# Designs tried in a protein design chat: VHH binders against q9fdx1. Part 9

Target 1, 300 residues: q9fdx1
Amino acid sequence: MEEDGSDWGGLAPEILINIISRLTIQELWTGPMFVQKSWLTVCRDPYLWSIFDLEPWFDSYPESTHLWSPEFEQKVDLMLRSVVDWSEGGLTKIRVRHCSDHALSYAADRCPNLQVLAIRSSPNVTDASMTKIAFRCRSLKELDISYCHEISHDTLVMIGRNCPNLRILKRNLMDWSSRHIGSVPTEYLDACPQDGDTEADAIGKHMINLEHLEIQFSRLSVKGLASICEGCPKLEYLDLFGCVHLSSRDITSNVSRLKWLKEVKKPDVYVPRSGDVAQTERYGHWRLYDERFDIQAMRI

## First folded at step 1 (VHH)

Design E1f (framework vhh_6fv0_2)
Fold by ESMFold2-Fast, scan of step 1:
Structure E1f (fold): chain B 300 residues (1-300), chain A 130 residues (1-130)
Amino acid sequence: as target 1 above (300 residues)
Amino acid sequence: QVQLQESGGGLVQPGGSLRLSCAASGFTFSSYAMYWVRQAPEKGLEWVSTISGSGGSTYYKDSVKGRFTVSRDNAKNTLYLQMNSLKPEDAAQYYCAKDTSTEYYDFGSGWYTESYFDYRGQGTQVTVSS
């Protein structure tokens, strides 16, 4: 036995392996790229770490209460921080879920060339880390903050003012019927933002180059919609699914000024999602509301 | 900004000797432990040796003890590995690596602070004649 040595030997890789394997991320755990980088702690070529995208894993993984645990959030934060370090500031795309201000603040300070940020279903991301993203990641082109209930209109103002190349914004909110799904914490459902017009005004006043906007289940009124349509003349795609305060007439009259508009999703096609989770899959919500998981594992 | 450049590899007969060097830049060399690691063509990465920042403590893989000696020259920012009595099983690409510490969370045992390493060079090839 060696005395006064570092305890990194086989222990550090084993601890990383233990953390990653306990995520049960089968594709990434058996995938050569991510597993090799994680257990080797190798930064031979930072170019290999220009993109960190966990969305394919989440798309294949059934929704569970475990995804909403502090332990899972800590694992996502650790993975993101590690990839930030391995990239040597070269990250251009981050797509994760269930991260926190801690990891995002770390990324904001070190990844100035970030172009894509998706942090869907991250209840502990607030305006604090998002303001750092706005000030430090000025090349941002795509932002997905769907189901991030602690982010406010202040983030939208800051992003709009500081990220002139923003082209894609996804700010979807949860369906009102989701409050009966056991896999999603009730505290999170209760925190759903109510400031539809304030957020719409921020978008319209500050995001002039926007081409793609999703604001499903927003409580915006015709005034908010008018602000968006007047302020974002380059819009090509607009998703207003579940926006219950908008009529088809209001939408048609406001979107007629958008010369480049190719597609609009209207609230008049709204169907309650609790009736058929598979039917709503195209809107990215079915995994958050998988009733099969609740029935099989978590209901008492 | 951290750069590590390995050299000194080559072809040697069984029982021969080689001295590997690693030129380091971009960090305060004397403040960090350094490692030698190796990878054979069909095998995983294998730890070989560790040396403390001051050079006062050295550690070795069991199979190389008594044959390999790690050392450093902090004035020249250079790490060395003296390899004696080389065996065919020592044939590999050799890399030097800088110490890095990080925190890990394990659900069963709570928080840990562990050291790990980064290697950044192309390495240096050691071939032992069969």
Scores: ipSAE 0.000, ipTM 0.091, lowest interface PAE 21.4, mean pLDDT 72

Design E2b (framework vhh_7b2m_4)
Fold by ESMFold2-Fast, scan of step 1:
Structure E2b (fold): chain B 300 residues (1-300), chain A 128 residues (1-128)
Amino acid sequence: as target 1 above (300 residues)
Amino acid sequence: EVQLVESGGGLVQAGGSLRLSCAASGFTFSSYAVGWYRQAPGKQRVVVASITSGGSTKYSNSVKGRFTISRDNAKNTVYLQMNSLKPEDTAVYYCAATEVTYDSWGDYTYEVHSFDYWGQGTQVTVSS
């Protein structure tokens, strides 16, 4: 009689994920091929695949934003597509980073009961796959598209129109480490999407049941804030950290109408004085892999 | 005994060119995908370019249009042609090999007995 000959083959998915969360970048690059095969061999029961969540692993590494590469993206896409297949349409939660339109379009076509989608730091996810998510995954309750700069206000309009139960939206523009509190480089802000008010208007007009909103480092004005506060009366949490165009007075005046509001995070952004030459070292690391945010390359 | 040996690094002025070579031995090179990685002082090691066993190529956005990866299976060698070099390209450049094949859908398929092999690296310094 044959027995399980692998340390990985006999483990539950939760235990495998816990082990993966302790791997180094080098080990993840090579180790996931072994782990992926073990999961393919042992974990094809669709009832095991209602949730696919890699965020605990990414959160365990201090500079997880540095992990993106074309090859890592392909590994994430392969893993996500495999889990979609194993779930047989049963996936309700997906939390990954560094995926692309390829895997996300595949998931949109096959996971109609998706309720939670987080795809943080996925520079190759565009409105193309996100509009499919909007049309096919109508049960969506939580969306985290932080640090995804190819996604526009069109996605927010389509999600708002087609996902009436959306309650949590995270649309943060940069991953500002707590170790680098104090300033946001102008060069980085100029390279990021500048359309804060159009996105705010889409949220206010179409996401009426929203309870939790994060829009850190958005360039929205008081007009955009007014649109959100008027259109989203159920808001309980509002994160405006880094929103440089909003004053404390603008925020207080507009949020006073939100009777359920429990917490608001104010901009609290330090503007560095003349002579701060090291500020470019303190913004989100994911952009090191995207030349669109290299101001010198844009000038040449 | 698997080994990867990088060569072709050196000092070059901004706007110049260098060609890196990675010579492989001890495994069936033609079935392996190969990538070039770089690590600047105090920074993480990041991918620069990769080439599959079939010759399909990918580039990081920072080098796309300036660098070209190619392979010569008869010589068990991968090349990285680096043009329009910038000071920010200064790093130790590493060659790595892994057994990856495309499946019928065009996605990478991983083999049980494959392992990543790394070279010792070659220094590239671009002065202003």
Scores: ipSAE 0.000, ipTM 0.089, lowest interface PAE 21.2, mean pLDDT 72

Design E2f (framework vhh_6fv0_2)
Fold by ESMFold2-Fast, scan of step 1:
Structure E2f (fold): chain B 300 residues (1-300), chain A 129 residues (1-129)
Amino acid sequence: as target 1 above (300 residues)
Amino acid sequence: QVQLQESGGGLVQPGGSLRLSCAASGFTFSSYAMYWVRQAPEKGLEWVSTISGSGGSTYYKDSVKGRFTVSRDNAKNTLYLQMNSLKPEDAAQYYCAATEVTYDSWGDYTYEVHSFDYRGQGTQVTVSS
């Protein structure tokens, strides 16, 4: 019997999406979506586009300066816009990196049922597109804006006010693994936000249903931590890795009020004082690396 | 003088297994974390796995978790990578690495920077039908 005119059309859409997401971005845009009319027809089927997830590709691709180029950003933006069109408003999950306000604004206007948005390492995403996401994508349950230095506390206020079902927030400020291999531009790292307590207050005041929070390398003080612990009583996971202004005592005291808390990742970052070089020499730099840094959690 | 020498690569079918070895000399092996990194044709250097100096802690790239196992024998100054369920995507030149560690800072943070400058000649892994 005849099928839809493609051998690939016989696969379940979830399997086809899994295969496509594992292709390199170059293969995706020069391969299946551009090689044959039948493949293009399959790729444009709205049923295939409830989820657009490039994280498996990024996890398999080595970090390079190419990922931080305007050319790469434009390619990601074009891909995201195309998938938004092909989905006919059906997208529920978007996980990309290195996108911009242009593509996110386009998605916000057309994907009202979005539940998951991850845009890690998108330095040209600002409050402009994120406030539009907040107002239009009110079903949002998970937001990952890690390593997005142009996003401010205003986005956190707007998301908190407009997305009452938000349960997972990842607002990590440093991708230590990417800096570690030297591929991240220095000017991007220098732009990292310094207003930890203002962001913590926004989270505590407006994100009352939060169950999972990551704020690695935040500069929040004990006051900011207190705001989060008071305002987010449903927290089950709290990641404070790299939060240098928090002591173990401050953390223990403040998290004791969180009845559902299952795990806290403490700062575990060495902050040397004048004269601490002797301690570093005694313990060995390789052991310090092994003991303090979870390389896999930082996703090299 | 740091010396690293890899071996154990070869041609395997998809789903096959290989065990890579790296012989190290010129430094106190047990005091250094060791790395496996790989480079596929026309692609950049990719981190695969890390093992602590004692062997007590291991870390893996997400795409190889459950398939690759890193281990070390400090008495023999040898690092190993057991690769199971090999996929075409795993085809690459594999290097063991030890790095000079320098410290970098961002404001009040201090963290270690590794350059992977100490690598051997590598061992080639090819996965094909």
Scores: ipSAE 0.000, ipTM 0.196, lowest interface PAE 16.4, mean pLDDT 74

Design E3b (framework vhh_7b2m_4)
Fold by ESMFold2-Fast, scan of step 1:
Structure E3b (fold): chain B 300 residues (1-300), chain A 129 residues (1-129)
Amino acid sequence: as target 1 above (300 residues)
Amino acid sequence: EVQLVESGGGLVQAGGSLRLSCAASGFTFSSYAVGWYRQAPGKQRVVVASITSGGSTKYSNSVKGRFTISRDNAKNTVYLQMNSLKPEDTAVYYCAKEGTYTLEYDSGLYETYHSFDYWGQGTQVTVSS
């Protein structure tokens, strides 16, 4: 309840809650020991574990500083490892947040048929576990590593080289909306990667079948954009929101070669008026502030 | 099955008041914590207030002193009294029930996890300036 990051009491996978509700909620909730045993039996059925998706839960859970704690990460890692075990290698889709290299390495070694991996906001996931994912999970079709600041261009090279069926990549560097709610640690936001063109080159050289690309808040230049547009001819969706080094003309000229392109999200960057120089230390961050929101906040 | 039905939303001028109601069914209402969340356009859903089975209340800093959560166990209903409304309070308001599940490990150790789940459909609150 505290906006400073109070814990609401742990992790509840939506799929588990949905399964339990189908088993007559009244009976399950009236006996804690019976609930525990019955729930565990259902959850251990490997037929139920082709998909582990916590994104609906995170969408409904209040953003708080607790989500960025080592304690919460340990809970997510524990859940993911348990689901990997219950699936008996059958997992095809994993969507979680705040996991670490430990749980991802465990999944990489045991889930070779993984097709979808989303690990948004996982600050302790590095190239170490992602390299394992690349080598072991070659059927990968969708990867969302948004807001994972310890992952580098090396992961993009390895994924591109080893996962030829990759068609969706989300490599967004900042969740603009989350920044404004004040619960995300500032040191994490400040650790945002600055190597946009190197990452763009990796995408363009190695991800030739890509159909959907999001690289919000990337520092790529027109050279990086050219690499992507030349190397990914199948692109249908391109999200460049917050890419401050790209002009509308740069984008229009480069995307004209993409014959299947259906939608482009342009940088749409707020350009603030001159003010105190003290704010320039976070120049990239305040330039992404929405002017309409600023005006609305003052007037209403 | 578990069902939560919100009501009481509407359009109100800044400084006005509204009372939201959430009618619960399909579970032993008096045994669970319940709470209110809100989601403004283009923003993530955030907690507003909660009340435990024992009647203890918690509030987000933005609504402390203005909002009051209460429950009527005889009617299986939770209320949110909203006073001194501001344009920033404009959002869809959702009622949520505390959910729980337990994991048992091969060692015999178990851990109970909690969250607020089983959402209602929400009720729109619009505060004009």
Scores: ipSAE 0.000, ipTM 0.098, lowest interface PAE 21.2, mean pLDDT 72

Design E3f (framework vhh_6fv0_2)
Fold by ESMFold2-Fast, scan of step 1:
Structure E3f (fold): chain B 300 residues (1-300), chain A 130 residues (1-130)
Amino acid sequence: as target 1 above (300 residues)
Amino acid sequence: QVQLQESGGGLVQPGGSLRLSCAASGFTFSSYAMYWVRQAPEKGLEWVSTISGSGGSTYYKDSVKGRFTVSRDNAKNTLYLQMNSLKPEDAAQYYCAKEGTYTLEYDSGLYETYHSFDYRGQGTQVTVSS
């Protein structure tokens, strides 16, 4: 506790790694270690804290009911709050899961240069913290609110109106590629939104610079798709996997106006069986789809 | 933006050698420790090796000690993994990763420190034929 970042900053990361580098990500998760000396020096150096990204850890950790507990949420919230403090306002990217309104409100008030926010599977994040993000973090370029069922179309309106640089939106409602789907609480799955067209309209009316959109398992109709295609002319990637109310004809007719469109994922409901499938991309669960269910890049 | 691109994987016979490379951009490479991690089919992610920002300190998973050597060229922003005496159990997708840490603060004010990865590349496949 005696060490400041200014005292040991250049040496501290190497010393910290020496202490815990032998641990695998699985061992880190199942066996927390208390490290006091070098840790405070490393983690309080604002120079190191432009990015806080836990997605590689979550990608390697088996899904369990423990991740959906209030205790785990509290730990994620405390981590995020601590990193916000150590960054001294310098955070540009946050990728976490299972956080709450409390930590996000804290980050919104202190990180005005935030460009990337991913909060997948955060059931206790609501429009309350997300409206703060919209008003305070106007440089936002990427938003991933997949599997966040307390967030409504009001958030999409506010983000669209206040974050003109938004280029990537991921609003996927269900993760059918998960090998651990049985560990997700039933009540959380039952909370999936009913009305896809309201969200599609918000996107089409307010997110004019969008280049990448994922809305897997959305209940949108052809009317909602038309709103998106009319309002987001710069779209290069569109993922409609699991959107059961859309036909191939509806998609082809509406996407023909998108001059920059490179790829569309079909709304076919396919749950791939467990096999020896390698992950080739960091965000890439949708990249593991059978080629038969994807639309190849179109010349428009 | 942070970008990491691995290369050098391929098919090799048991006892063979491969040299993996990772080209890094978008951050001050020499200021961060780098990791090699791997994932075999149907297995979790495994830490393999760490190298400090200066290259002065290296660390290895017990099963690869004496066979693998991690190194870096800070002038070229490139990380390397020399793999000798390859075994079937070394077959995996190999990723390079940039240093990161995260903390858990308990209500008591105590901190627990964990290593994490700020960014991971797309990977390079290593196959060891039986």
Scores: ipSAE 0.000, ipTM 0.097, lowest interface PAE 19.3, mean pLDDT 71

Design E4b (framework vhh_7b2m_4)
Fold by ESMFold2-Fast, scan of step 1:
Structure E4b (fold): chain B 300 residues (1-300), chain A 127 residues (1-127)
Amino acid sequence: as target 1 above (300 residues)
Amino acid sequence: EVQLVESGGGLVQAGGSLRLSCAASGFTFSSYAVGWYRQAPGKQRVVVASITSGGSTKYSNSVKGRFTISRDNAKNTVYLQMNSLKPEDTAVYYCARDYTEIYSDYGTTYEFAFDIWGQGTQVTVSS
């Protein structure tokens, strides 16, 4: 708001995303010339940019296929790069969705004091930019890489080795909360990691100070859970929602060793009669059962 | 900051009625399906009823014909009207955001569970 927000910190990200989301890439290259100069000058103040958080906007914005487009990714990348420049190295928290390696590499090189990084649903973020984050942003305390299918266990090893203050990790694999399931591209779903135990082993071996872990819809087995519980003795919160290969007995026996555990979210899922999730489903196959499509009518 | 706050539970005699309410905040309520779970002492949490964003309803066999789920998008609230209550309906009732996929693979049906955020509301039915 133009009045008395005291500082603009809470409003500037919302105003920026609302303006940029309405413009085409062509308009962003030429259209900013017609944005009110006073508003743009306020957004360039480095003291506004200790935090860049778009999560409130995404929580209020309806899911759509446009969010998964290259055009929207380019808009997010442009916003993130601009905020990085305006912050003059002062960013401590970044929470965005649908960014790419290009903008994240740029942030890694320029934001050494980054403590919180959330890049949910960023299919074009890979180990390349995350390796830079690991080496350059060593003060990282919280990482949310949920629904980022091109990130592998190598990132978890690198973050664990280089970010000793990491306390919170969110590595959730499927966003099943969206009623717009059909909006997610099939190539993204096909890239969904299948081996939960490799990632669990990386967490258990390298993230010894972890206090909060979310790994919803991970395919980890009891062996992977054992690795986490043995390697992360400081865990206070563990979210295993959708982890279909874990029984209640497996969870109870393994978490009993976690002295400071305050809460565990168990898998609350109904399984096929066969009881073998790996043999009955594929990530792309599940997405074909969107309410907007009758897959049986289309088979022939 | 997803929050679902249940209310309306209590003690009733068999054959009686109760109306449960669930107030939602922290997400666009009108865009999501929502449902009710219950958990009896010593038993697993089970689905009771759900309602889609479009208003389509489904019920577990144990409550079909007795319970009615409804929603008021203007108030960000979902309701469960419980009639002809039985002692076996005694449980803690939880409201949940419903993001399950239902599919049939020409011989099997598979459903994911809901996510549950609140303490629930206790319903006790005396015989």
Scores: ipSAE 0.000, ipTM 0.103, lowest interface PAE 21.2, mean pLDDT 73

Design E4f (framework vhh_6fv0_2)
Fold by ESMFold2-Fast, scan of step 1:
Structure E4f (fold): chain B 300 residues (1-300), chain A 128 residues (1-128)
Amino acid sequence: as target 1 above (300 residues)
Amino acid sequence: QVQLQESGGGLVQPGGSLRLSCAASGFTFSSYAMYWVRQAPEKGLEWVSTISGSGGSTYYKDSVKGRFTVSRDNAKNTLYLQMNSLKPEDAAQYYCARDYTEIYSDYGTTYEFAFDIRGQGTQVTVSS
């Protein structure tokens, strides 16, 4: 872990604002905010808080079960709520992981100019807070709800109806960094949205200005793909990695109507034998850190 | 420095009970999931149970379900494993381990947990 060794407490507020505005979000949380009370006052300046982005931090460090703990979720929720308050309604971009409905509902009520929301791997975010985002954050242009298994098709309908400027949607169902995909444990499949075609229809019917769509590991069929390709004529990027019900031929045939398409990512997965996913006892699922892992998967 | 000290092992007859303890120091104990793992003679490490940082969720290897109970006392920085109805197949060196980093060897097939630190372990012997 990187250590922050700076001592900055003796500077005038105007100088502190100038210096702090050049730090990354991670550096702000590690250094100035924990030094002394004068720094907390400077960090509450709304001028600093149009963007709250933790994705570079998450991308830089290995995944850990600690990140999926209730304690870490509470920390993220507290950080997000604090930044919402400090922004005085000025937040335009939020990129976090492991937050909950509580912090998102708070942000929805107070940040009407939100344009970018990314909440990857937030198992305790549901349609309840996302419906508020849809109704209150109508300027939304980019949404990343990847690996959020409690969010359903209803969120996609509400976002599509209420956020006409949405251009980027990331709705990936599995966080996969391996070069090959094996059988998904039954508890994760049960937690994952099963209604791929219903979600595809919501996208095609309501998100007509989409330019970038990622739906990795979606269970959509060729009918769902057809709905997307007919409804989203402005698509420039389409990621279908892991979509096991789609053949390469079906994809090529349907995407041929997308005049502006620059790149399509095909499934590129092996199909497990049906016996590979025989009935397994449910030991956990994706909703909470404590429910994340199958017992067989934990064999060391 | 992170330290884990296991204790409570011993010799028991089949059907007997033991309570293992793990004293933790050098980190914020309540912020980490903890594991019990064991190593039987001439075998590799085998996962036995997991407990969340808060103690609210527990998981067990199929063969020990209903017989073993994991618990923790965050005020004392101590992890426990209550073992009832012990069988000869439970004989092993038992270790507690702190969550470190998940290693995904092939997503959807297996997961490997990296052990941050293991102590010397505590030996459980059951008459064979």
Scores: ipSAE 0.000, ipTM 0.102, lowest interface PAE 19.8, mean pLDDT 71

Design F1f (framework vhh_6fv0_2)
Fold by ESMFold2-Fast, scan of step 1:
Structure F1f (fold): chain B 300 residues (1-300), chain A 124 residues (1-124)
Amino acid sequence: as target 1 above (300 residues)
Amino acid sequence: QVQLQESGGGLVQPGGSLRLSCAASGFTFSSYAMYWVRQAPEKGLEWVSTISGSGGSTYYKDSVKGRFTVSRDNAKNTLYLQMNSLKPEDAAQYYCAKDIEWLGSDTYYGMDVRGQGTQVTVSS
């Protein structure tokens, strides 16, 4: 065996090599500017760039401090902007991490047919670029803004109002595994949004076609859950893992109206949901009891 | 400036062996993946092999697996391709290429082909 798991595009290198193999040596061999021009011509084939998905690479690459650096963010931003240009407006799916408002605003202005956007762990994406996505990418069907703590409920309102075909929303607030290994800056972890009910209300009022919702570690109350369950009757999947303010009674009474619901992930938090709320919320993820988790890693 | 100089080609009979070399200068050799590509007369460029900057990872075109071995000597700034059990289909001009940094990622490939290449002829 000589292959490793670092191929981020699956077939992307082979596709590029196949295109290059059709060029004559004279077209590729005149120096750096000509080589870059030929390479850019290959990469600027719009058919190649309907999808830009880096999630397989991130899944195979362990979390590290390097990923949270300004240098890595600039690298992701450069890649995203380049792919936007090569797609000539044809991008339908973007799945990246650690991008910023700069590259995302660039994509919003140029990719009106975007259907899938995932920008997990992008601490420098704010409502500024997400508002542009909402207004310009109206065909959006799937949005993953998990672990993006500078995005507020205003984005959810704008997306809900402007993207009527949205079916999948992932707004998870904490990746506890990243928190545990210490590679994620503590200031970022501490900036976790506190307004669960306002976000839940935005979802319930504006995202009526949702089939899949993940809001792990949300601070929503029973009021927020009621808003979601009343407003999103097509829900098939609901992930409430780590939602410490919800009791089993709250969940059962509210999800019973969801006729298509196939799966509910409950908070799975052992500690009582009443008492010292701040203490419970701060340490809730460390009290998770799941055989799939490393008990030592949970620090309980 | 980046310079790549291929050598070691020649005429061999089917089943024979050749070892190609590529002398590199003008960049930090150990920091870049390197490629071997070939071009048969009146055909386009064809990727043959890739080696990571450290030499820890190697990749091959399916038709050359088990016959060709890529290696590098980072102290000498030299890339090698050991070619065994050569077939008539392997006859081509062989070029080495440096990975380009235009995407800034080692999980993405680009080739900077600058040398004149070295000719491999397989004839009975």
Scores: ipSAE 0.000, ipTM 0.156, lowest interface PAE 13.9, mean pLDDT 73

Design F2n (framework vhh_7nfr_2)
Fold by ESMFold2-Fast, scan of step 1:
Structure F2n (fold): chain B 300 residues (1-300), chain A 123 residues (1-123)
Amino acid sequence: as target 1 above (300 residues)
Amino acid sequence: QVQLQESGGGLVQPGGSLRLSCAASGFTFDDYAMSWVRQAPGEGREWVSSISGSGGSTYYADSVKGRFTIARDNVKNTLYLLMDSLKSDDTAVYYCATDYGEFSWDTNYFDLWGQGTQVTVSS
């Protein structure tokens, strides 16, 4: 018979670990499981913390000005730092929002096997922490820096040079749903990057293995699109929603060189009454892709 | 002030039974999960069993499953461990434990332990 005489980490009940792994982080933080040291000890099992994903929590949480506060950012930073410690360097996937350079620098120094990083809507993340991610997390396969307005083309250059396995990049510049709610601070919206072609050139020159690219609301021109299509021959998915400087003709002629391209997500239809974006010149004239735009049909 | 006081330990023959008690005071007992943890001479700490605040969920270490039963009386603010078919390997100091207060996303969260009660299974 097997009689366990080891420490409780090796003897942690499989059922307890299984239950904890299925709970959201909010449920772990607010539930009875945090009240007992045995629960807390199981929560600190490094096998539980190979993945830290708060996207389901944010999808269920109502958008509010509170999420954009320094207090909320500090809570996310503390949570991320705690999980980094509990993982003992084993984190492979991080999906959070509203974090800062402080927590990302901490993660970069301790999680060299990171494969997925999503930090959507993190206005206080800059090239400083992202450069550290690029140099230390070379196994990165997926990067989502959507709605991160302090990150520049320098991050794209560094990630492209140092992360040869990068296959997915999401660099969307406006969260349409949050903008309509009016909970996003105006100073954050005003910081939205306007240099589409410089970012497109960085992607095309340095991210040669890219298979999935989202650059919604980019101000890139046909020149920038050409740089991406020439430099990223393995692209299978391209999302150009809200890229107001591109015509259907420009898109069709440039994507024809991409032999693996399967989809362009949006219809090419004018949406002149799309609220502030239709009247605000900073976003240009919004056009949705025509529903007839079919890359498969074009290539057959 | 939170206080935990264990009792019910002693010397018992192999195959015997004991009931351990933990009297809790200074907090709303039924709001908090409770555990039993033991430490045998020369060994590390070993988690034994946990019970949710309502008593609706119970969990056991493989070494004690089927032999021990954790229970609570929320009216009396008392946690129990009913120990059947005791083995010499069950010899240890048994502690009642709870993380009283609110979890704050801090790795140094305070943990409250009782003074312990000695269980010795021997002839």
Scores: ipSAE 0.000, ipTM 0.108, lowest interface PAE 18.6, mean pLDDT 72

